# VHH binders against Gliding motility regulatory protein (frzE), part 20

Target 1, 240 residues: Gliding motility regulatory protein (frzE), of Myxococcus xanthus (p18769r270to509)
Amino acid sequence: DISNEVREQLDRVESDLHMLRDDAFRFVRRNDDGINTLHGNLAKMADHVAEARLVPLSTVFDAFPRAVREMSRTQGKEVDLVIENADIGVDRSMLGDVRDALVHLLRNSVDHGVESPDTRQQLGKPLNGRIRIRVRVDGDMLHIEVEDDGRGIDPERLRQAAISKRLINAVQAAALSEREAIELIFRPGFSTRDQVSELSGRGVGMDVVKRKVETLGGSVGVSSRIGRGSTITLRLPQSL
Short names: E, the ipSAE of ESMFold2; O, the ipSAE of ESMFold2 at other seeds; V2, 0.75 times the mean of E and O plus 0.25 times the DockQ between their complexes.

## First folded at step 10 (VHH; framework vhh_8fcz_2)

Design s2 (from s1 with Y57R; at its last look DockQ between E and O 0.61; V2 from the best seeds 0.00; counts 0 for: pae E 7.4 > 2, unsure alone 62.7 < 65, grease 24.8 > 24.2)
Fold by ESMFold2, look of step 10:
Structure s2 (fold): chain B 240 residues (1-240), chain A 125 residues (1-125)
Amino acid sequence: as target 1 above (240 residues)
Amino acid sequence: QVQLVESGGGLVQPGGSLRLSCAASGFTFSYYEMNWVRQPPGKGLEWVSGISYTGSRTYYADSVEGRFTIIRDNDKKMVYLQMTSLKTEDTAVYYCAKDLSTYYYDSSGDAFDVEGQGTQVTVSS
């Protein structure tokens, strides 16, 4: 009865295969759980290392009130600086770039954004202009807003300047929304008003600020209302 | 009053070296990027070199890259331009300039704040 014996051996083999299948699934599940636990612990350790590398922005920002005061005196203006949340930290390797970018933004606001006291009086504004630096963290991204209550950005003047600098033609300028026109301040070559094209690539405009921030993995934005003021927002990873 | 006083120019042979100096006063020097700009005979101003607030970044026109070095000393309120391998086309009046803030509020302003008398550099046999 060879048929019956073969059937019994096949039954034993099938049982052994079911047992191996069950053992294999338990092994995979247990291994996967252990790997997930290790990943979680490594992520926690990486967070602690990143936090240890952070330096408070006050390290840089503490000099800004004096800087704004001095720039204001030079321009015959009265400007108050308000700094919020400077205790928030950023990777030490980024401090110099953040300082340079913010000094540039503060100069723009004091020198050209905030109106003269006489003009502010005529506009019904407080005689002291105001610049506010506000820091916040959203996820792993640091947001630094630099806001002034100055004249704001005129999109039509920006369109005309871009045409004059031959960065765009009149058809392209007319196609820009007001928001797109304001973003022209970041266009390479726009912020410099050079008489000679060989000055291209000069490291002194808002395009340079944008490029450096983007090199650090961030972005820069602008929001403005003519007559009311402007806000420049730097978005940077808090750690590299 | 902003004052920028350039010095160190002179007559030099091609391939020679010269160091220009700029003494700054009347403004908060360490809060401005500084530049060298030159005016060749019968031509308009052209940008030569720039240096960031702390001196950590330097910038050069293609025509001078590798030959000129810009340096600043914020304690002494000085900017220097070390020029080497000078060519006849480097002949110009050299000016130190405070970098103007971008005029994104008023697009009609100047690109450079040239306040000094400049210093003449002449490269010839």
Scores: ipSAE 0.014, ipTM 0.364, lowest interface PAE 7.4, mean pLDDT 80
Fold by ESMFold2 at other seeds, look of step 10:
Structure s2 (fold): chain B 240 residues (1-240), chain A 125 residues (1-125)
Amino acid sequence: as target 1 above (240 residues)
Amino acid sequence: QVQLVESGGGLVQPGGSLRLSCAASGFTFSYYEMNWVRQPPGKGLEWVSGISYTGSRTYYADSVEGRFTIIRDNDKKMVYLQMTSLKTEDTAVYYCAKDLSTYYYDSSGDAFDVEGQGTQVTVSS
């Protein structure tokens, strides 16, 4: 009987094919594991290189106490500056933009946010105003908060200013919530002086600060309460 | 007391050159953007040029771009305006100002802090 012999050979071939299939699957899986390990190691190396390029914010912040002191004298005010976590680093390429933004914020707080000592006494506040710069890292993002304990941002004055600058009309202004009105400080054109006759050569303003921060991949936020003060938050990637 | 003292103006022919100077005192000069503004006869103030805190960025009105150069020296607390190819339209009193920023706490006032008498530039044939 010859059909039995053929069936026996087919069974043997089928068994060999199953073993070869299993060996091939094992080989493919082992190679995939190796490639994933290499990708992981390369990602770790890239992270180490990025961290080595960081420069402490203190290289910029160390000049700020003197700056606030001099601005305060010019304005007849007494303002204390507290800086927290300045040892946290940021990519060297961002230092100039961070410095410029923070100087603008400090100037606004000293010149216009923090009240005179006489006014603060009448309001029951400590005679010395306070500005606090706090730095923290959340994931890959650097957060810099500049907080003062001054008069706070008045949304109604911002609505009126935006109308006078022809950025919005009275109906649009009335429709803004208080939060939306405060965010007008970021609106393009808001920081341009009304009497400038040319469109080129904008001065420094919050719209410029926001644009610079967004170009770096970050964002800017504001929180304020009348009578209690304001906080501006810059969010930036810590490295490129 | 913020004090800005402008100098260097005078009478020049069209096509001529002048260098204006501004000596600053009474504030932390290196932490303020500086600007030149001018007031032509019978007109309001016009912004002319600005320079960032470090001097790394400069800005110019369209009417003067390519002809004027703003320079600052933070060690000497000086701002300069190098003017070339002067036109009769450039005739004005020129002032320096420490800041153009619109302050977000009080937007009803101008950000300019003009304290000086200015310096007269007259361009005529």
Scores: ipSAE 0.015, ipTM 0.366, lowest interface PAE 6.8, mean pLDDT 80
ESMFold2 (binder alone), look of step 10: mean pLDDT 79; pTM 0.809

Design s3 (from s1 with Y31H; at its last look DockQ between E and O 0.43; V2 from the best seeds 0.00; counts 0 for: pae E 8.4 > 2, unsure alone 62.7 < 65, grease 24.8 > 24.2)
Fold by ESMFold2 at other seeds, look of step 10:
Structure s3 (fold): chain B 240 residues (1-240), chain A 125 residues (1-125)
Amino acid sequence: as target 1 above (240 residues)
Amino acid sequence: QVQLVESGGGLVQPGGSLRLSCAASGFTFSHYEMNWVRQPPGKGLEWVSGISYTGSYTYYADSVEGRFTIIRDNDKKMVYLQMTSLKTEDTAVYYCAKDLSTYYYDSSGDAFDVEGQGTQVTVSS
């Protein structure tokens, strides 16, 4: 009978369409699951490769105690250097930048931060100055702190220097908080080599260090208390 | 004792090129930034260029930026100044010098340490 044949064919077509739809959804879901698994595996492999490129900071830090000793003798000072966690690694491509930045900070601390032994005695400080380099990792970021127990950074002196160098006027200087005044050290115009002849304002300073660190995806911080010392903190991605 | 020996100077026409060399001895070369300074006729010393301890940062006076390139080789204890597009106002005795870091504690600079005889660069039409 013709009516029954048509009904049975329609039932079969409906069943086939349901199966095809289910197969299509399963195919799409299977491919999505596979793509997600591949993305996860690729992320894990990228992390593993990045970790394999890490080189311990000790490869550059091991020379620092001798360097500080030499700097100290040149300046007639006594300075102890303490280095913590130098076994922590950083991308090999960043070693030169890290070394250059840290040598700059160490020289600044020895030459101009730490007071002479006579001055330290008068201030009731230990005769030997102290510089500490502390390294730690927080997430993907490497933190390198360089701390000295010297004279600290005087915000008022920085305001006056910035006015004298015509970087800001007196009204602008008065509007700066103490924190903002200390950050003047990052301004390019804090080049200080006027004693021989007019020199470029693009000499080495904290502005150059900050720019390089920021180019690498990091940041630079400063904390200081007059009479107690200063801490410069470099934050850098561990891998590029 | 500290010795810095400059060489590579000479007579050059405007627009010409020269490469200056400085050989260092008597100090731990890699512990110092290195610089080129020059003394034009009848004038005082003026800073030209500087390079960080490992060479990662380079610095130039506005008057030479884009024309001069400073390079160091810590293994050979050498610093170089590649000079191009030379002008008559570049005429000077050129010296290399160590330790010209800018210090952030008091904004005063250190005097640079010039030890060598220099090398004469003369740019003349």
Scores: ipSAE 0.015, ipTM 0.434, lowest interface PAE 7.2, mean pLDDT 80
Fold by ESMFold2, look of step 10:
Structure s3 (fold): chain B 240 residues (1-240), chain A 125 residues (1-125)
Amino acid sequence: as target 1 above (240 residues)
Amino acid sequence: QVQLVESGGGLVQPGGSLRLSCAASGFTFSHYEMNWVRQPPGKGLEWVSGISYTGSYTYYADSVEGRFTIIRDNDKKMVYLQMTSLKTEDTAVYYCAKDLSTYYYDSSGDAFDVEGQGTQVTVSS
């Protein structure tokens, strides 16, 4: 594939530029002015190569509307997906991680966040649930927000779940603010089935998503209001 | 029509190796985490291994970690389980399954979604 070959060539060019910079330092130490100019030019070239390696998030996001429709049909729900600013680029090497994280978030919103049509009718909500993906860039960091208009995250249910899972005791749970209680979803062991049972499920949890994002130099945030919905925010470096 | 077809099982001696295959059809394969689950004789289903949507991450039950390797090929819509150092406890019918996503809005986990007839692995004692 021509696209994969271009990426391989770009990676090699970045490495070659690094080596050339090192060689120039060894050779022309005495010519400080020329070395500083060469250094600046090589740094700009490396920046341009890194920018050229970015690919639009639409390359993976374009499959999401169909995925949400499939998930919704399985659950007997109606859910609309709105995607904003998918033309923004990210390093090709991170596309798999971004796709994995977002599909996980979308499934959780469809399966468990967005209420059934009957429940939404009783609550006075539109029968169609809504999930919105928004992308923006802030400096060298990419922000991806996944927002649903579902039931929201109930801090008290999270406190009780954490006590039941032996992650905290009742005194510790009572001391948590609502924001701190909502962040319990990132605690290791929170999303995993009880290890004492005969059945153990292992898979992607919010603690795994957070760890993945943090190893890339980013962060994960959550904001939620009972009855109104939740927003998960991923912050990732736009390039590595 | 969701369809998962497992194959590659058989009789093997302890310490032996097998490679299981699962052919998927009837759904958008690359949109789902894929898993292997097994049913030992007279017991319920237990989870064995999982692999993320793109294959970036793999997961294993403690009992098989270091011995089994899960692999997926999204172009061919296949998932594989390379099993080595097999033990008599690994005797089971093996199934591939989709949709083992965790749920962060409540404290309960998701159920396994098993569709195929499975493939028998027997490790002789």
Scores: ipSAE 0.013, ipTM 0.338, lowest interface PAE 8.4, mean pLDDT 80
ESMFold2 (binder alone), look of step 10: mean pLDDT 78; pTM 0.803

Design s4 (from s1 with L100Q V114H; at its last look DockQ between E and O 0.60; V2 from the best seeds 0.00; counts 0 for: pae E 6.0 > 2, unsure alone 61.3 < 65, grease 28.7 > 24.2)
Fold by ESMFold2 at other seeds, look of step 10:
Structure s4 (fold): chain B 240 residues (1-240), chain A 125 residues (1-125)
Amino acid sequence: as target 1 above (240 residues)
Amino acid sequence: QVQLVESGGGLVQPGGSLRLSCAASGFTFSYYEMNWVRQPPGKGLEWVSGISYTGSYTYYADSVEGRFTIIRDNDKKMVYLQMTSLKTEDTAVYYCAKDQSTYYYDSSGDAFDHEGQGTQVTVSS
């Protein structure tokens, strides 16, 4: 009878071991579920914090139509400004840089891009020039496009300017494609900031705009066609 | 009518400090970069410092970098030049200037325009 008692004890031990194994698996699964839930909740919290830091781009854009009108009057031009999707937000910390860049682009379009009414009539263009600012979000990135229907960027003028500023020599300039020549506006030193001893000022150039945008994790592009106009595209992370 | 009125100049000894002010009117101030230029005795104008539309970028001539600070206040339409560690070579009439052009689409260089009467800074023993 003693052998029956031993067998019964071994059966109980095996049953207890199976129960402990099952309890251990349930414990591990509960912890995995809890960790996944915490991860999900932390991700939601991070999203809410990022969104709370966003400020609508309309806070930057609202003054632009009046500014374009005033600049146009000074230049004897008629320029219409169209702004699309200004309700999209950007991190508050980027507002100053965005405003500086856009003011620079708008001034350039009014002052140097859009032609006089007489010239526009000769070219078969509407007397009112047009500047369009379009904003969209693609994933985590803002795209801000500033387009004018002005004279466009003349690659040969840019080659000659770069030669005169000693940024490239004539052989290097001749080797540039038209797209590469247009991109000279981004070359460090293309602004007049390197001419400190001459009656010329330094200021915001496209090289400074590009450098700041890239520091923020973004990029700047240009597309232009002589006689048809230019588009500058800023890509920026929506939140830092 | 663009108007720029400079003030704050005076006589200081080498190593001294001075703050220049410029009051602007007659244009949409926040939509223009602003500069300080100076005219030393017997010389033409020299660019000193510049500041972007919102003040995000500041620029300085090599001769003043680290000693001068440019500041703007768009609400008050003011630009300032804080000068420290002044040297006799800083003696000049200082003018505030508005940016007049860019070369973004064009090979033309920038030019200064509409400086006022200026303010005299004299650094001497």
Scores: ipSAE 0.216, ipTM 0.624, lowest interface PAE 4.8, mean pLDDT 81
Fold by ESMFold2, look of step 10:
Structure s4 (fold): chain B 240 residues (1-240), chain A 125 residues (1-125)
Amino acid sequence: as target 1 above (240 residues)
Amino acid sequence: QVQLVESGGGLVQPGGSLRLSCAASGFTFSYYEMNWVRQPPGKGLEWVSGISYTGSYTYYADSVEGRFTIIRDNDKKMVYLQMTSLKTEDTAVYYCAKDQSTYYYDSSGDAFDHEGQGTQVTVSS
């Protein structure tokens, strides 16, 4: 019986193959579990590093009330600044950009947005102007709103300025809605300085701020109503 | 009271380099954009360069881009203009200037404030 012995050998080989298969499945399972655990731990470490990089906005914002008081005094105006939720943090690499943007907005609100006390009295407004900086987090996005209760952005003046700066012609300007006209503040070249004709240059403007924020994955918005005031909203990721 | 004191000018050969300095006092320096403007002989003021509040953004007139570098030091309240590859056309009195404000609500533009004596830069022809 030679065939019986061959069959027994085949049975042993089959059993060995089944055992090897089971061992191989256990090996793959154990390695997959280990890889998933390692990936989970690395993700936790990355989250801890990102959180450690966050710096409270108060490190920049705390100087703003004094700055607004000084700017207001120089301009003969009375302006109150209210800051909400400055304890919220942002990636330290973005602090300079945030500070630059907000100082720009605060200067514009004090110098040109908020009316003089005499004008506010004539308009039936509180004599003290108001600027509010409000911070909130929505998911992984930081929202910073800067609101003033000044004269608001006049879309007709923006249309006229854009014509004067040769950004659009009169027909194009007339076709803009109020919202579209207000958004002209973000157009490159809109912040051109004209007081000395030979001093024309590409200065800091909202077009530059908007581009930087968008490069970081965010957005910049404007909302305004003539006579009631304006709000500029910066949205940007809390961490890079 | 606002003071801006320029220094570092002089006589240089074409292709040479020079570094201008501006010492600022009498205002909250880090809350203002700073600029360099110049006045060539017999001409009006020309804007040369500007720098944002923290130095994150720098801006240059087309005629000087690539050759001049503006720098600020908020701790020392200083603005610098590093000039290289100087040309005879760069001959001018250079002034440090503080932006008074940028106003996009009115859209009429800004005015520069220059209160210093300036510093003479002469690039020989």
Scores: ipSAE 0.016, ipTM 0.401, lowest interface PAE 6.0, mean pLDDT 80
ESMFold2 (binder alone), look of step 10: mean pLDDT 78; pTM 0.794

Design s5 (from s1 with Y32H; at its last look DockQ between E and O 0.50; V2 from the best seeds 0.00; counts 0 for: pae O 5.0 > 2, unsure alone 64.9 < 65, grease 28.7 > 24.2)
Fold by ESMFold2 at other seeds, look of step 10:
Structure s5 (fold): chain B 240 residues (1-240), chain A 125 residues (1-125)
Amino acid sequence: as target 1 above (240 residues)
Amino acid sequence: QVQLVESGGGLVQPGGSLRLSCAASGFTFSYHEMNWVRQPPGKGLEWVSGISYTGSYTYYADSVEGRFTIIRDNDKKMVYLQMTSLKTEDTAVYYCAKDLSTYYYDSSGDAFDVEGQGTQVTVSS
């Protein structure tokens, strides 16, 4: 009969639908696996490209011994520069920022940190001052320390400079710890320079250095002991 | 002997453009930040723009931001000021100056000086 033919066709349709359902699930599964594999391969490629972009810090540091020698001669001082781990790499895009920050720190150490040979002799220090640049990597962060064995940063001079520039009042200054006083060097508008014109306080200051380093995802620290020297630490991601 | 020689000034109409140049000698150029300052007629010095040792940082006075661009070329020991959209209040003698950094150890002996003769920029009509 005709009724039996209809029933058989319905059974065939149901079987075909089950098969299509199974094919659809297998198709979705293969697509998901392929997308995950592509993601994994793209991540591996990104890692290899990032490592290939790293450039040794020696490309920045190679000019520093000559720079320190010239700065020292201009100031009538004798300063030795020691650089450690310059073979460590950093993202090429950060080289200019690192160089600008470090030249600023070196000039501060030579011009204002390290004492004259006569003064060093009177203090019982080696006649040659020393600046040490140390680089290390901790996780994905690059640490660059610039240390000198000079006079150190005097927190009382910083308190007085901040009062004179009306950044804080005398009560606020007296309440600062030594560490907090030293960190005044990061304040916008701060300067220990003589203020002889309205042009003073512009250009590269530690506030500018800190702001740029923080924009790159890093931080800047300072530690100092009067009479013993100072250390400025730049902490930066090795890759952007 | 430190020498900074400014050039490129002249007479220009409002809205015009001019490029100033500064040639440096007598010091290691790449160890110094560079600045442009100006002296309008009958007034004192005004800071205009500055650029860090490698050029990674540039700074501008509010009155010129967006109109002026400072550039340096350490190989040629040159600094430039590209000026556009010039206004009559930009009329001044423009000077190139080295170093205006904030120093954090002490304040003795760090005075700002103008070294060259400058270059006259006159914006009139």
Scores: ipSAE 0.159, ipTM 0.574, lowest interface PAE 5.0, mean pLDDT 82
Fold by ESMFold2, look of step 10:
Structure s5 (fold): chain B 240 residues (1-240), chain A 125 residues (1-125)
Amino acid sequence: as target 1 above (240 residues)
Amino acid sequence: QVQLVESGGGLVQPGGSLRLSCAASGFTFSYHEMNWVRQPPGKGLEWVSGISYTGSYTYYADSVEGRFTIIRDNDKKMVYLQMTSLKTEDTAVYYCAKDLSTYYYDSSGDAFDVEGQGTQVTVSS
């Protein structure tokens, strides 16, 4: 693959620049002006190599409006997708993992988060559900938020499910805050798909999404208000 | 309408190899996780292996880890299961399945969505 070979050469250049910077610091004690100039130029080159490896998230996001429309139609729901700041880039090596995580989140929101139009009418909500993807950069970290305006996550239901799955006992469940109870979705074994049994298998779940994001150096967060919706936030380093 | 057609099963001796295929149609294949599940004689469904949307991650039941390999080809809308070092306990009807969804909005149990007729794998001497 030609793109992987270019990426590998850029990584080697970046490593060489860091090694030169280390050697330059040893010379600082003898030649301040020359070493400071070299250090500055090497730092600029390392920054440019890192930026050259970034690919806009729009390459992932451009297919999502059609995907959400197809998922919605199949489920008999009406869901609008809004995407903000898709021109922000991420390291090319993470695109597959980012796409996989986001498709999982979109499917959860359409299939299980957003209510049917009849239910939304009874709840006094707009008939069209909404999913919003927002991207921002905070320092070296990329934040991708996937928000829906669906049913939200019920912390008491999660406490009870965790007890029934024997992940925690009733005393432990009662001690959890609402925020901590919602975070149970990330626990290994929480979903039926984490069980190796005749009744269930291991598929993609929130524990898998979290593990993948963490192996990339990031984190996953959740916030939710029952009846109002949920937000899943992926935090990733922009470059590896 | 979703269609999943499994093939490639057969009779094989212990220690042998088989490659199962699953042809998919009626949905946008690249937006779905794919899995293999099996039903041993007289038993219920058992998950075997899964593969993420782009294929960036694969995962396996402990009983098949190291012996089976799941592969997908999104251009051809195909899923494969390469099985090696087969054992008599691998005897089953094998099905491919899409979307083993995890319900963080409702943590009550999930069900597998088996669509095809499956392909028989028999491991015996």
Scores: ipSAE 0.235, ipTM 0.612, lowest interface PAE 4.2, mean pLDDT 82
ESMFold2 (binder alone), look of step 10: mean pLDDT 79; pTM 0.808

